# Ledger of designs, part 106: miniprotein binders against a2bj90

Target 1, 235 residues: a2bj90
Amino acid sequence: MSRSARRKTSALNTVLRVVEVFASIQGEGPFTGTYSVFVRLAGCNLRCPFCDTRYAWSLEAGKPLGVEELVEEIARYEPSLVVITGGEPLLQRHPLNSLVEGLESLGLRVQLETNGILPAPARDEQLWRVYHVVSPKDVPVRVPGAKLHPSWVDYARATGRAWFKFLVANEQHVREVAEYVAKLGIPRSRVYIMPLTPEKLDMKELLELHSRIASLAVKWRLNFSPRLHLLVQLP
Below, E stands for the ipSAE of ESMFold2; O stands for the ipSAE of OpenDDE; V2 stands for 0.75 times the mean of E and O plus 0.25 times the DockQ between their complexes.

## First folded at step 11 (miniprotein)

Design IX4 (at its last look DockQ between E and O 0.83; V2 from the best seeds 0.84)
Fold by ESMFold2, look of step 11:
Structure IX4 (fold): chain B 235 residues (1-235), chain A 83 residues (1-83)
Amino acid sequence: as target 1 above (235 residues)
Amino acid sequence: NPDDEDDAQWLLKLARIFQRAAEQAARKGDYDKAIFYLDLAVELLEEALELLSNPEIRKQIEQELQTTKERIEAYKKKLEEQK
């Protein structure tokens, strides 16, 4: 994109509502273990009962931050990955595209976390080039209002830049995930199952749950995602 | 079946973990989270019953299941009261 076009885009959508910015390790999904900066955006289009970031549900929970200032703050961490999360980041789609442009101009890799209700990026969006971890909330548990937008499967197939991650507690949940992804045509190589971990597990309980879900991943030929940040006690 | 017995004992342990998590959520006023965890506990208890044959153990678990369902109804009333 030309310098004048980038300035025009930045001037139109230069502010994001941001709850928090912090450095940590990506603990989940295909980038597990990567030194990351997390940007938690305000606003969510769901009210999941299991949500552990309820403080990000309202757009008013975020403070306005200029995209240019945010890019500079992120760059100072020298991250290997920038993880955009929330709430639901795609509720702030236009300024998010400006942020992605700024981060990519500095050679920073970006990963988005989304519940997949809003459509996948269009080919002409900066977000088209971003890695996405999509966590549908209509399987194995059904959250009211949750429905994966079908464009995410097409996007994953076209770009290879999307993966699908599901919280599971037992084998029945894994069976439901397997049936769901087969029906949608999502290949197993794009699917992660992850332990549903309630609050205040001791380390033995946490390890047992990881072991049980990992064994199910092998049995069902799906990828396993840890919750590594819980195991190493990072935010 | 020794795998069934190991799986059943884990399902029971996990159900009790979710029951504990539900109580914690309820103490913070998060009754929707509490109900979600108790619904999971019910699923896990029912699955464990399918794997177990001992009548004394089954009866104990059936009582635990009924108590858990009663807690769900109590929390549903609390959630509605918060609206």
Scores: ipSAE 0.830, ipTM 0.928, lowest interface PAE 0.8, mean pLDDT 91
Fold by OpenDDE base, look of step 11:
Structure IX4 (fold): chain B 235 residues (1-235), chain A 83 residues (1-83)
Amino acid sequence: as target 1 above (235 residues)
Amino acid sequence: NPDDEDDAQWLLKLARIFQRAAEQAARKGDYDKAIFYLDLAVELLEEALELLSNPEIRKQIEQELQTTKERIEAYKKKLEEQK
């Protein structure tokens, strides 16, 4: 391979398609309440009917940003956590590993959000070191093509750095989650249920929904994820 | 059980929220989203029926459930017309 081909392949591994970068509070999962910089990557392998970030589905919705520039931008916020989200961040796996390397070199903690369709990180990837919140889309809500890759269960057992977050609307959904995680051998301590929120809920309806789902979490001995950002009106 | 009745009333309220969300999606031509929200409304109405004991209320919810299912089929047809 010519020096030019290696430089082009290295340059492709150093650019991310980024929709937005912003600071807020992590509203969901095990890091709820953490001051975070969110990096929303472009492109998704799903078309979930309930997706609130449909604008990120196309790779073309993102701007090309260099990894080094993005690391510098993130570092200026002095975040307690960097949250990499998007459509599906693992569609940009190679430059994403470079981003993680850069962020970890600065001592920044990183959380990835993924739909779990693509394989979990391998031990030789920089992504192996970070935290992962996997949001399966096959249970209880069934999105076509959203089958959880088995390697995420293995990764969770090997590292203790993965959690599974499920959208639920009722007790039947919580039951289906409980059965699903039991079948896969996912520890309940790594499982979060989160309210499935329809559009245009008022604050009273939103709070009542949170209360109902939180009560189900206690009943079923699962962790509860709020949508804290919706409750406190942050991005 | 008073708790079952409260839970049923909540599920009915939530079903109606999803039905409204479905109508809003359908007005925008997003029939995939509309169908998705109506499917959730169906599940919530079915769960509410398991908790409800009043025959008159049950009959009303069964009718609402049937109407919701018919609306899903109508939106499926519209979705096929968009392809």
Scores: ipSAE 0.853, ipTM 0.942, lowest interface PAE 0.5, mean pLDDT 94
ESMFold2 (binder alone), look of step 11: mean pLDDT 87; pTM 0.849

Design IX5 (at its last fold request DockQ between E and O 0.91; V2 from the best seeds 0.86)
Fold by OpenDDE base, look of step 11:
Structure IX5 (fold): chain B 235 residues (1-235), chain A 83 residues (1-83)
Amino acid sequence: as target 1 above (235 residues)
Amino acid sequence: NPDDEDDAQWLLKLARIYQRAAEQAARKGDYDKAIFYLDLAVELLEEALELLSNPEIRKQIEQELQETKERIEEYKKKLEEQK
């Protein structure tokens, strides 16, 4: 392959479709409370009825941004964590690996949010080094076409850099999560349950739902993920 | 059991939260989202019925459950009309 063909293939791996970049507090999962820059990537392989970010489902909803420019933009926020989210970030796996390389070169910590349908990172990917919060969409609430790729369980065991976050409404959902993770051999210490909140909950209802689900987390010996950003009215 | 009654009342409250979310979605023409939240409301109402012992309350919840199921079928029809 000519030097020109390598440059053209490198150029294709240097552009991401980005919906938004913003600074906030990580409201969910193992990094809750962390000052973070969020990078919301465009495109999703699911159509979850409960998705709060439907505007990110289409690749066309994102603007093309160069990886280098995006790294510079992120770095200006001086984040304690970079959270890569979106629809499904792993749909842009190649330029995403380049982004991770750039961010890690600056000493920035990276967390990926994924639905776990696509394969986990391989050892030769830059994504192998980052933290992953996998949000399966097959349990307890089943989204059509959602199935956790088994490689995420292997990745979690091999690296200790994956957690699994499940949306739950009641104790039955928590039971289903407990059974599911037991069957897959996912350690409970890596499992988070999070309230399934509809849009526009009032603060009282939101707090009560958090309290109920947190109590279930204790009862079932699982970790609790708040939706802290909703509780503190941050993006 | 007092705990069962408290749990049942919570489940009923949560079901009604999801019903409101469904109605909001339906008003926007988002019947997929509406059906999703009504399905959750059905599950919660059914769970509440397992905990409730008062026959009059049970009868009211059974009616609410039936109405919720009927609304799901209405929204399924509307969803098919959008395709």
Scores: ipSAE 0.860, ipTM 0.944, lowest interface PAE 0.5, mean pLDDT 94
Fold by ESMFold2, fold request of step 12:
Structure IX5 (fold): chain B 235 residues (1-235), chain A 83 residues (1-83)
Amino acid sequence: as target 1 above (235 residues)
Amino acid sequence: NPDDEDDAQWLLKLARIYQRAAEQAARKGDYDKAIFYLDLAVELLEEALELLSNPEIRKQIEQELQETKERIEEYKKKLEEQK
């Protein structure tokens, strides 16, 4: 294949459908508080009723962006962390691996957010080397079709670069999470529980819910994730 | 006993927060979200009943629970009509 033909074929493999790119603070999980650039990819393999980013469900919601152009845009923010989210980013797995390669070449730290239905990264994928926060949707909420792929547990054990985050409202939910992670062999140190917060809570209600779920995290010896961006009123 | 009473009061407060969230979702036509939050409210009301022994308070909560379940059925019909 000539150099020109190979280059054009490669360019076709390096396009992502992107809903939005913006700077903010990572408000959830192990990197809470980190100055971040969020890249929201289009498309999702779930239709969770509680989803607060329904505008990213359709692939058509995204605009095609070349990976090289996207890397340059992200770099201009000078982020401490690049958060790849969506929809479900792994629906665009091949060009996503190209994006990760570009970001890593600039020394940028990357975290992916996934519902865990599609398999964890293989050892030869660029995604293997980045951080992952996996939010299974089959416990305690029970979204149809939301089965966690078992490779995520193996990946977490092999690499130490994955954590599991669960929305909870009460102690029964926390008990269900504890039973679920024990059955799968996920250590407590990799598990976060996070308050299930509907929109339009006043600050006092939001703080009280955080306090109650944090107390449960201590009681059950699990990590607590805030929704810090809500508490500090950032996107 | 006092811890059970405090826990029950919180569960009731949270159930009402989710009922409010469901009403807001329903006003936007998001009946799937509304049903999700009402199902959570039902769970919380049932849990609160496990902690309460006062018959008048329990009767009040049982009425709230029944009304919530009726609202779920109403929203299920509206969701089906959107199909």
Scores: ipSAE 0.832, ipTM 0.928, lowest interface PAE 0.8, mean pLDDT 92
ESMFold2, look of step 11: ipSAE 0.829; ipTM 0.927
ESMFold2 (binder alone), look of step 11: mean pLDDT 88; pTM 0.863
ESMFold2, fold request of step 12: ipSAE 0.778, 0.827; ipTM 0.902, 0.924
ESMFold2 (binder alone), fold request of step 12: mean pLDDT 88, 87, 88; pTM 0.866, 0.864, 0.867
OpenDDE base, fold request of step 12: ipSAE 0.849, 0.846, 0.847; ipTM 0.940, 0.939, 0.940

Design IX6 (at its last look DockQ between E and O 0.63; V2 from the best seeds 0.75)
Fold by OpenDDE base, look of step 11:
Structure IX6 (fold): chain B 235 residues (1-235), chain A 83 residues (1-83)
Amino acid sequence: as target 1 above (235 residues)
Amino acid sequence: NPDDEDDAQWLLKMARIYQRAAEQAARKGDYDKAIFYLDLAVELLEEALELLSNPEIRKQIEQELQTTKERIEAYKKKLEEQK
């Protein structure tokens, strides 16, 4: 490979397509309540009917940002956690590893949000070191083309840095999650159920839904993820 | 059981919320989303029927369930017409 081809591949590995960067509270999963900077990456390999971030589905919806510039931008917020989300962040795996390296060099904790379709990080990737919340889209809701990559189960066992978050609407969904994780050998301590919130719930309806799903979490001995940002009216 | 009736009423409430969400999606031409929410409404209505004992209420919910299933098929047809 010519020096020019290596420089072009190196330059491609240092640019992310970013939709938005903002500070808020992590509303979901094991880090709920954490002051976080959210980095929403562009592009998704799914077309979930219930997706609230459809504007991030195209790679073209993101602006190209250098990894170094993005690290500096994130650092200015003094976050307790950096949450990398989007459509599917792992579509930008190479520059994402560079981003993680930059953030970790500053002592920042990183959480990735992924749909789990793409392979889990390998040991030689910077992504191996970070926390992952995997949101499967094959159970209990069935999105076409969604299938959890088996390497996420292996990664969870090897590192203890992965959790699995499932959207649920009723007890049947919770049962399906329980059966699914049992079949895959995912420890229940790594499983979160989260209410599947329809659009335009009022606060009373939202609270009632949270209460019902939380009760099901206790009954089924699973962790509960709120949608805390919706409850406290943050982005 | 009073608890079963409360659970049933909640499920019915949620089903109606998803039905409204489906109608809004369908008005925007988003039949994938509409179908998805109606499928959820069907599941919630079916679960509510397992908890409901009152014959009159059951009959109403069975009718609502049937109407919801018919709407799903109508939206599937519209979705195919968009392809």
Scores: ipSAE 0.804, ipTM 0.923, lowest interface PAE 0.7, mean pLDDT 94
Fold by ESMFold2, look of step 11:
Structure IX6 (fold): chain B 235 residues (1-235), chain A 83 residues (1-83)
Amino acid sequence: as target 1 above (235 residues)
Amino acid sequence: NPDDEDDAQWLLKMARIYQRAAEQAARKGDYDKAIFYLDLAVELLEEALELLSNPEIRKQIEQELQTTKERIEAYKKKLEEQK
């Protein structure tokens, strides 16, 4: 088979374990407000106590979908952004690279959400060229086993296609994030702080928490990430 | 100090939000989530105590802190039983 035929054949016969596919607004990070299709992949290498998507922790929660079928389903939504999330999507790295290839062939913009434990993409992976929002869980929230792989900092420097997003509840947490990113050499322009938001807050509580963390972002000269989908009551 | 009073009021409000979130998680049997939110509440209550000097207010917060710590231990027992 030619080089082109080999790539197409690989995409067609690769399977992902998918929990859900749905349209909504990207509510977090640098692409906040973008009409998006979310692809939630099954499986996670963490058990974060604050996780809002525990139903995606097990690989068995996902249904097998062929990459070609998934690309067609995504395309029907006519998204401005495809957000690949999960669990931890990089647990399904090989078929994920095939999905990215298929989406790229349609000119679709792709963003990956990852906890950063598994290594950043290599230069020869399809994932190398997509956008990444990396959410380390070892600071300030200190989830066991959550050590950020150092390759993500190298990847961010080399490509400019990674941002780092941290859950915070108070100024002490923001100080810890600032120290952490300074130690790792992550520039402030790539850092987002986001309110650690429990489930089922009323709107006043949501706004108060957002307001206080946003004020801290200004004070510490970091970017602020809302949880916009919660504020506008979208999935 | 008025600035300390305003900061303490914010810390207390946030601690109570996380305490309620912990109770909601415990009702669902998610005791790891409940403990996580109560640990946050403890941090916030302790920080508020460092900013406040009124002894009646401090006494109430210290009681709230003790009750919260007792709840953490109860939930840790429940979490171990789920193993």
Scores: ipSAE 0.778, ipTM 0.901, lowest interface PAE 1.0, mean pLDDT 91
ESMFold2 (binder alone), look of step 11: mean pLDDT 87; pTM 0.848

Design IX7 (at its last look DockQ between E and O 0.89; V2 from the best seeds 0.82)
Fold by OpenDDE base, look of step 11:
Structure IX7 (fold): chain B 235 residues (1-235), chain A 83 residues (1-83)
Amino acid sequence: as target 1 above (235 residues)
Amino acid sequence: NPDDEDDAQWILKLARIYQRAAEQAARKGDYDKAIFYLDLAVELLEEALELLSNPEIRKQIEQELQTTKERIEAYKKKLEEQK
């Protein structure tokens, strides 16, 4: 490979397509309540009917940002956590590893949000070192093309740095999640159920839905993820 | 059982929440989203029928269920017309 081809591949590994960067409270999963900077990456390998971030589905919806510039932008917020989300962040795996390296060099904790379709991080990736919340889209709701990559189960066992978050509406969905995780050998302590909230719920309906799903979480001995940002009216 | 009736009332409420979400999606031409929420509403209406014993209420829910299924088929047709 010519020096020019290596420089072009190196330059491609240092640019992310970013939709938005903002500070808020992590509303979901194991880090709920954490002051976080959210980095929403562009591009998704799914077309979930219930997606609230459809504007991030195209890679073209993101602006190209250098990894170094993005690290500096994130650092200015003094976050307790950096949450990398989007459509599917792992579509930008190479520059994402560079981003993680930069953030970890500053002592920042990183959480990735992924749909789990793409392979889990390998041991030689910077992504191996961060926290992952995997949101399968094959159970209990079935999105076409969604299938959890088996390497996420192995990664969870090897590192203890992965959790699995499932959208649920009722007890039948919770049962399907329980059966699914049992079949895959995912420990229940790593499983979160979260209410499937449609857009524009009133606060009373939202609270009641949270209460019902939280009660099911206790009954089924699963962790509960709120949609805390919706409850406290943050982005 | 009083608990079954409370559960049924909640389930029905949730079904109606998803039906409203479906209608909002359909008004925007998002029939994929509309179908998705109506499928959830169907599941919930079917679950409520397992818990409900009152014949008049059951008849109303059965009619709502049928209407919801018909709306799904109508939206599937519209979705195919968009392709």
Scores: ipSAE 0.844, ipTM 0.937, lowest interface PAE 0.6, mean pLDDT 94
Fold by ESMFold2, look of step 11:
Structure IX7 (fold): chain B 235 residues (1-235), chain A 83 residues (1-83)
Amino acid sequence: as target 1 above (235 residues)
Amino acid sequence: NPDDEDDAQWILKLARIYQRAAEQAARKGDYDKAIFYLDLAVELLEEALELLSNPEIRKQIEQELQTTKERIEAYKKKLEEQK
């Protein structure tokens, strides 16, 4: 079959392993504050020690859902943004492209969250046209096996639809991020730093971490990402 | 100077936040998470020592640093036992 015919056939028969679908507010990155539906896909190619969604690591954690039914479920929420996250969503790349096609046919805006290990979308993929927040785990947190694929920098330059988000705890981490993005040629306008926030902080501690990291973002002329959902107690 | 003392107090508070997070993770058997947070606490305690000059405070932080490193080694052994 041709590429086009194979994609149409795959969309009709394609299944995603989905851990959960829920409505909330996008709490992080450039779309912070947007009414969103989150689609958490199963499977991850990393085992980050700080991960708060360890329940999504195994592909077996996902329930098989047909792409067409998933599109219908998402559409019923009338979201302003569809956030595809996981695990690592690009492990299910083929059916994910089918999902994106369905969502975009309904005029729904889509954002992907990825650790950036697998390559950026090719120009002929449906994923090419959506927004991406890439969270490399190279630096400063240095998760084993977490090398950012260089195609993400090229993709960001070509499309303007990718941003890079880094977990930081202190100024040394921010310095490491600044050095890393400079080496890779990632402009600081595309870079977010976000507080490395453990579970079960009280509100004063949470605000203090946000304040400290936001001040560093200003000092280093980087964008700041909150974890707004924690501040407002949403999932 | 006053800014260094204020920064050091916040850095120490953050180190203790991560130490508490590590204890919570260890109680659940998540020793990889516990080690990760204790490594962050070590970085912060070392940063605080560079900003502080009071000998009694520095002595207390150096003891806290040693205790934290001992906990890291204990958790590494437990992580090895898990697989």
Scores: ipSAE 0.762, ipTM 0.894, lowest interface PAE 1.1, mean pLDDT 91
ESMFold2 (binder alone), look of step 11: mean pLDDT 86; pTM 0.837

Design IX8 (at its last look DockQ between E and O 0.86; V2 from the best seeds 0.85)
Fold by ESMFold2, look of step 11:
Structure IX8 (fold): chain B 235 residues (1-235), chain A 83 residues (1-83)
Amino acid sequence: as target 1 above (235 residues)
Amino acid sequence: NPDDEDDAQWLLKLARIYQRAAEKAARKGDYDKAIFYLDLAVELLEEALELLSNPEIRKQIEQELQTTKERIEAYKKKLEEQK
């Protein structure tokens, strides 16, 4: 097989179910403020009550897109970061690795958002080289079935390419996060606390909540994650 | 005491934010979301009671707490009806 034919055969058999692709800023975590293209993959292994993207829960919500077509679409935006999110993107792990390969071949920086239930990438996966923001849903919010897979801590230690982000409302939640990450051996430098924000808060309430949680982050010597896209009214 | 009063006032405000969020969710039929936010409101109201000493204010918060717990039970019934 020619080099071109081998690549096309692989791409033809590599399809992702995609809910939406759009440009915005990354509003959360270590890459906050970065001009980004978001790729929302269909399917989720959780039913979080606070989920803002329930429309992505079913795999059937996604449209099938070939990986090469998707890479070309993403590249047209000229993003500084490609954020792969969902649902839970690791439910489509095999074609996701192909997408990452294509994006990296163009020199595009990739970040994955995951609930951490499925295992961290193996060393031989393209996802091994991707940045990951892991949002466990078993502490302090207790979503049924949301146990963090222990491989994420090992992955973070081995690679330095994973951070852990927790939704909190008050100091008791922050204490629970602090106990949890200490038990798991997750260093503070890789931990973010983020305000648990309901939909459609007015700007004063949103800013007050940010201020209160940021003050707790300083008090507990943890990183603070805003929801910056909400503050600046971007998707 | 001033720090406790400031903290209590914020806890009360945040509890009411979550109560409002729960009402909005319930009107959309999202009773799991509504219950989630009301459970948070209960936690915040209980924390505020630990910080406050004024008996008139405490009585009002205890009534709010009980009403919130009753709403949780009502929404749990509606969630089961959706299953």
Scores: ipSAE 0.835, ipTM 0.928, lowest interface PAE 0.8, mean pLDDT 92
Fold by OpenDDE base, look of step 11:
Structure IX8 (fold): chain B 235 residues (1-235), chain A 83 residues (1-83)
Amino acid sequence: as target 1 above (235 residues)
Amino acid sequence: NPDDEDDAQWLLKLARIYQRAAEKAARKGDYDKAIFYLDLAVELLEEALELLSNPEIRKQIEQELQTTKERIEAYKKKLEEQK
């Protein structure tokens, strides 16, 4: 490979397509309540009917940002956590590893949000070192093309840095999650159920839904993820 | 059981929440989203029927369920017309 081809591949590994960067509270999963900077990456390998971030589905919806510039932007917020989300962040795996390296060099904690379709990080990736919340889209809701990559189960066992978050509406959904995780050998301590909320619920309906799903979480001995940002009216 | 009746009433309420979400999506031409939420509403209505004992309420929910299924088929047809 010519020096020019290596420089072009190196330059491609240092640019992310970013939809938005903002500070808020992590509303979901094991880091709920954490002051976080959210980095929403562009592009998704799914078309979930219930997706609230459809504007991030195209790679073209994101602006190209250099990894160094993005690290500096994130650092200015002094976050307790950096949450990398989007459509599917792992579509930009190479520059994402560079981003993680930059953030970790500053002592920043990083959480990735992924749909779990793409392979889990390998041991030689910077992504191996961060926290992952995997949101399967094959159970209990079935999105076409969604299948959890088995390497996420192996990664969870090897590192203890992965959790699995499932959208649920009722007890039948919770049962399906319980059966699914048992079959895959995912420890219940790594499983979160979260209420499947449609857009623009009133606060009373939202609270009642949270209460019902939280009660099911206790009954089924699973962790509960709120949608805290919706409850406290943050982005 | 009083608990079954409370659970049934909740499931009915949630079904209606998803039906409203579906109607909103359909008005925007988003029939994938509309179908998705109506499928959820069907599941919840079916579960509520397992808990409900009152014949008049059951009859109403069976009618609502049938109407919801018909709407799903209508939206599937519209979705195919968009392809």
Scores: ipSAE 0.854, ipTM 0.942, lowest interface PAE 0.6, mean pLDDT 94
ESMFold2 (binder alone), look of step 11: mean pLDDT 87; pTM 0.853

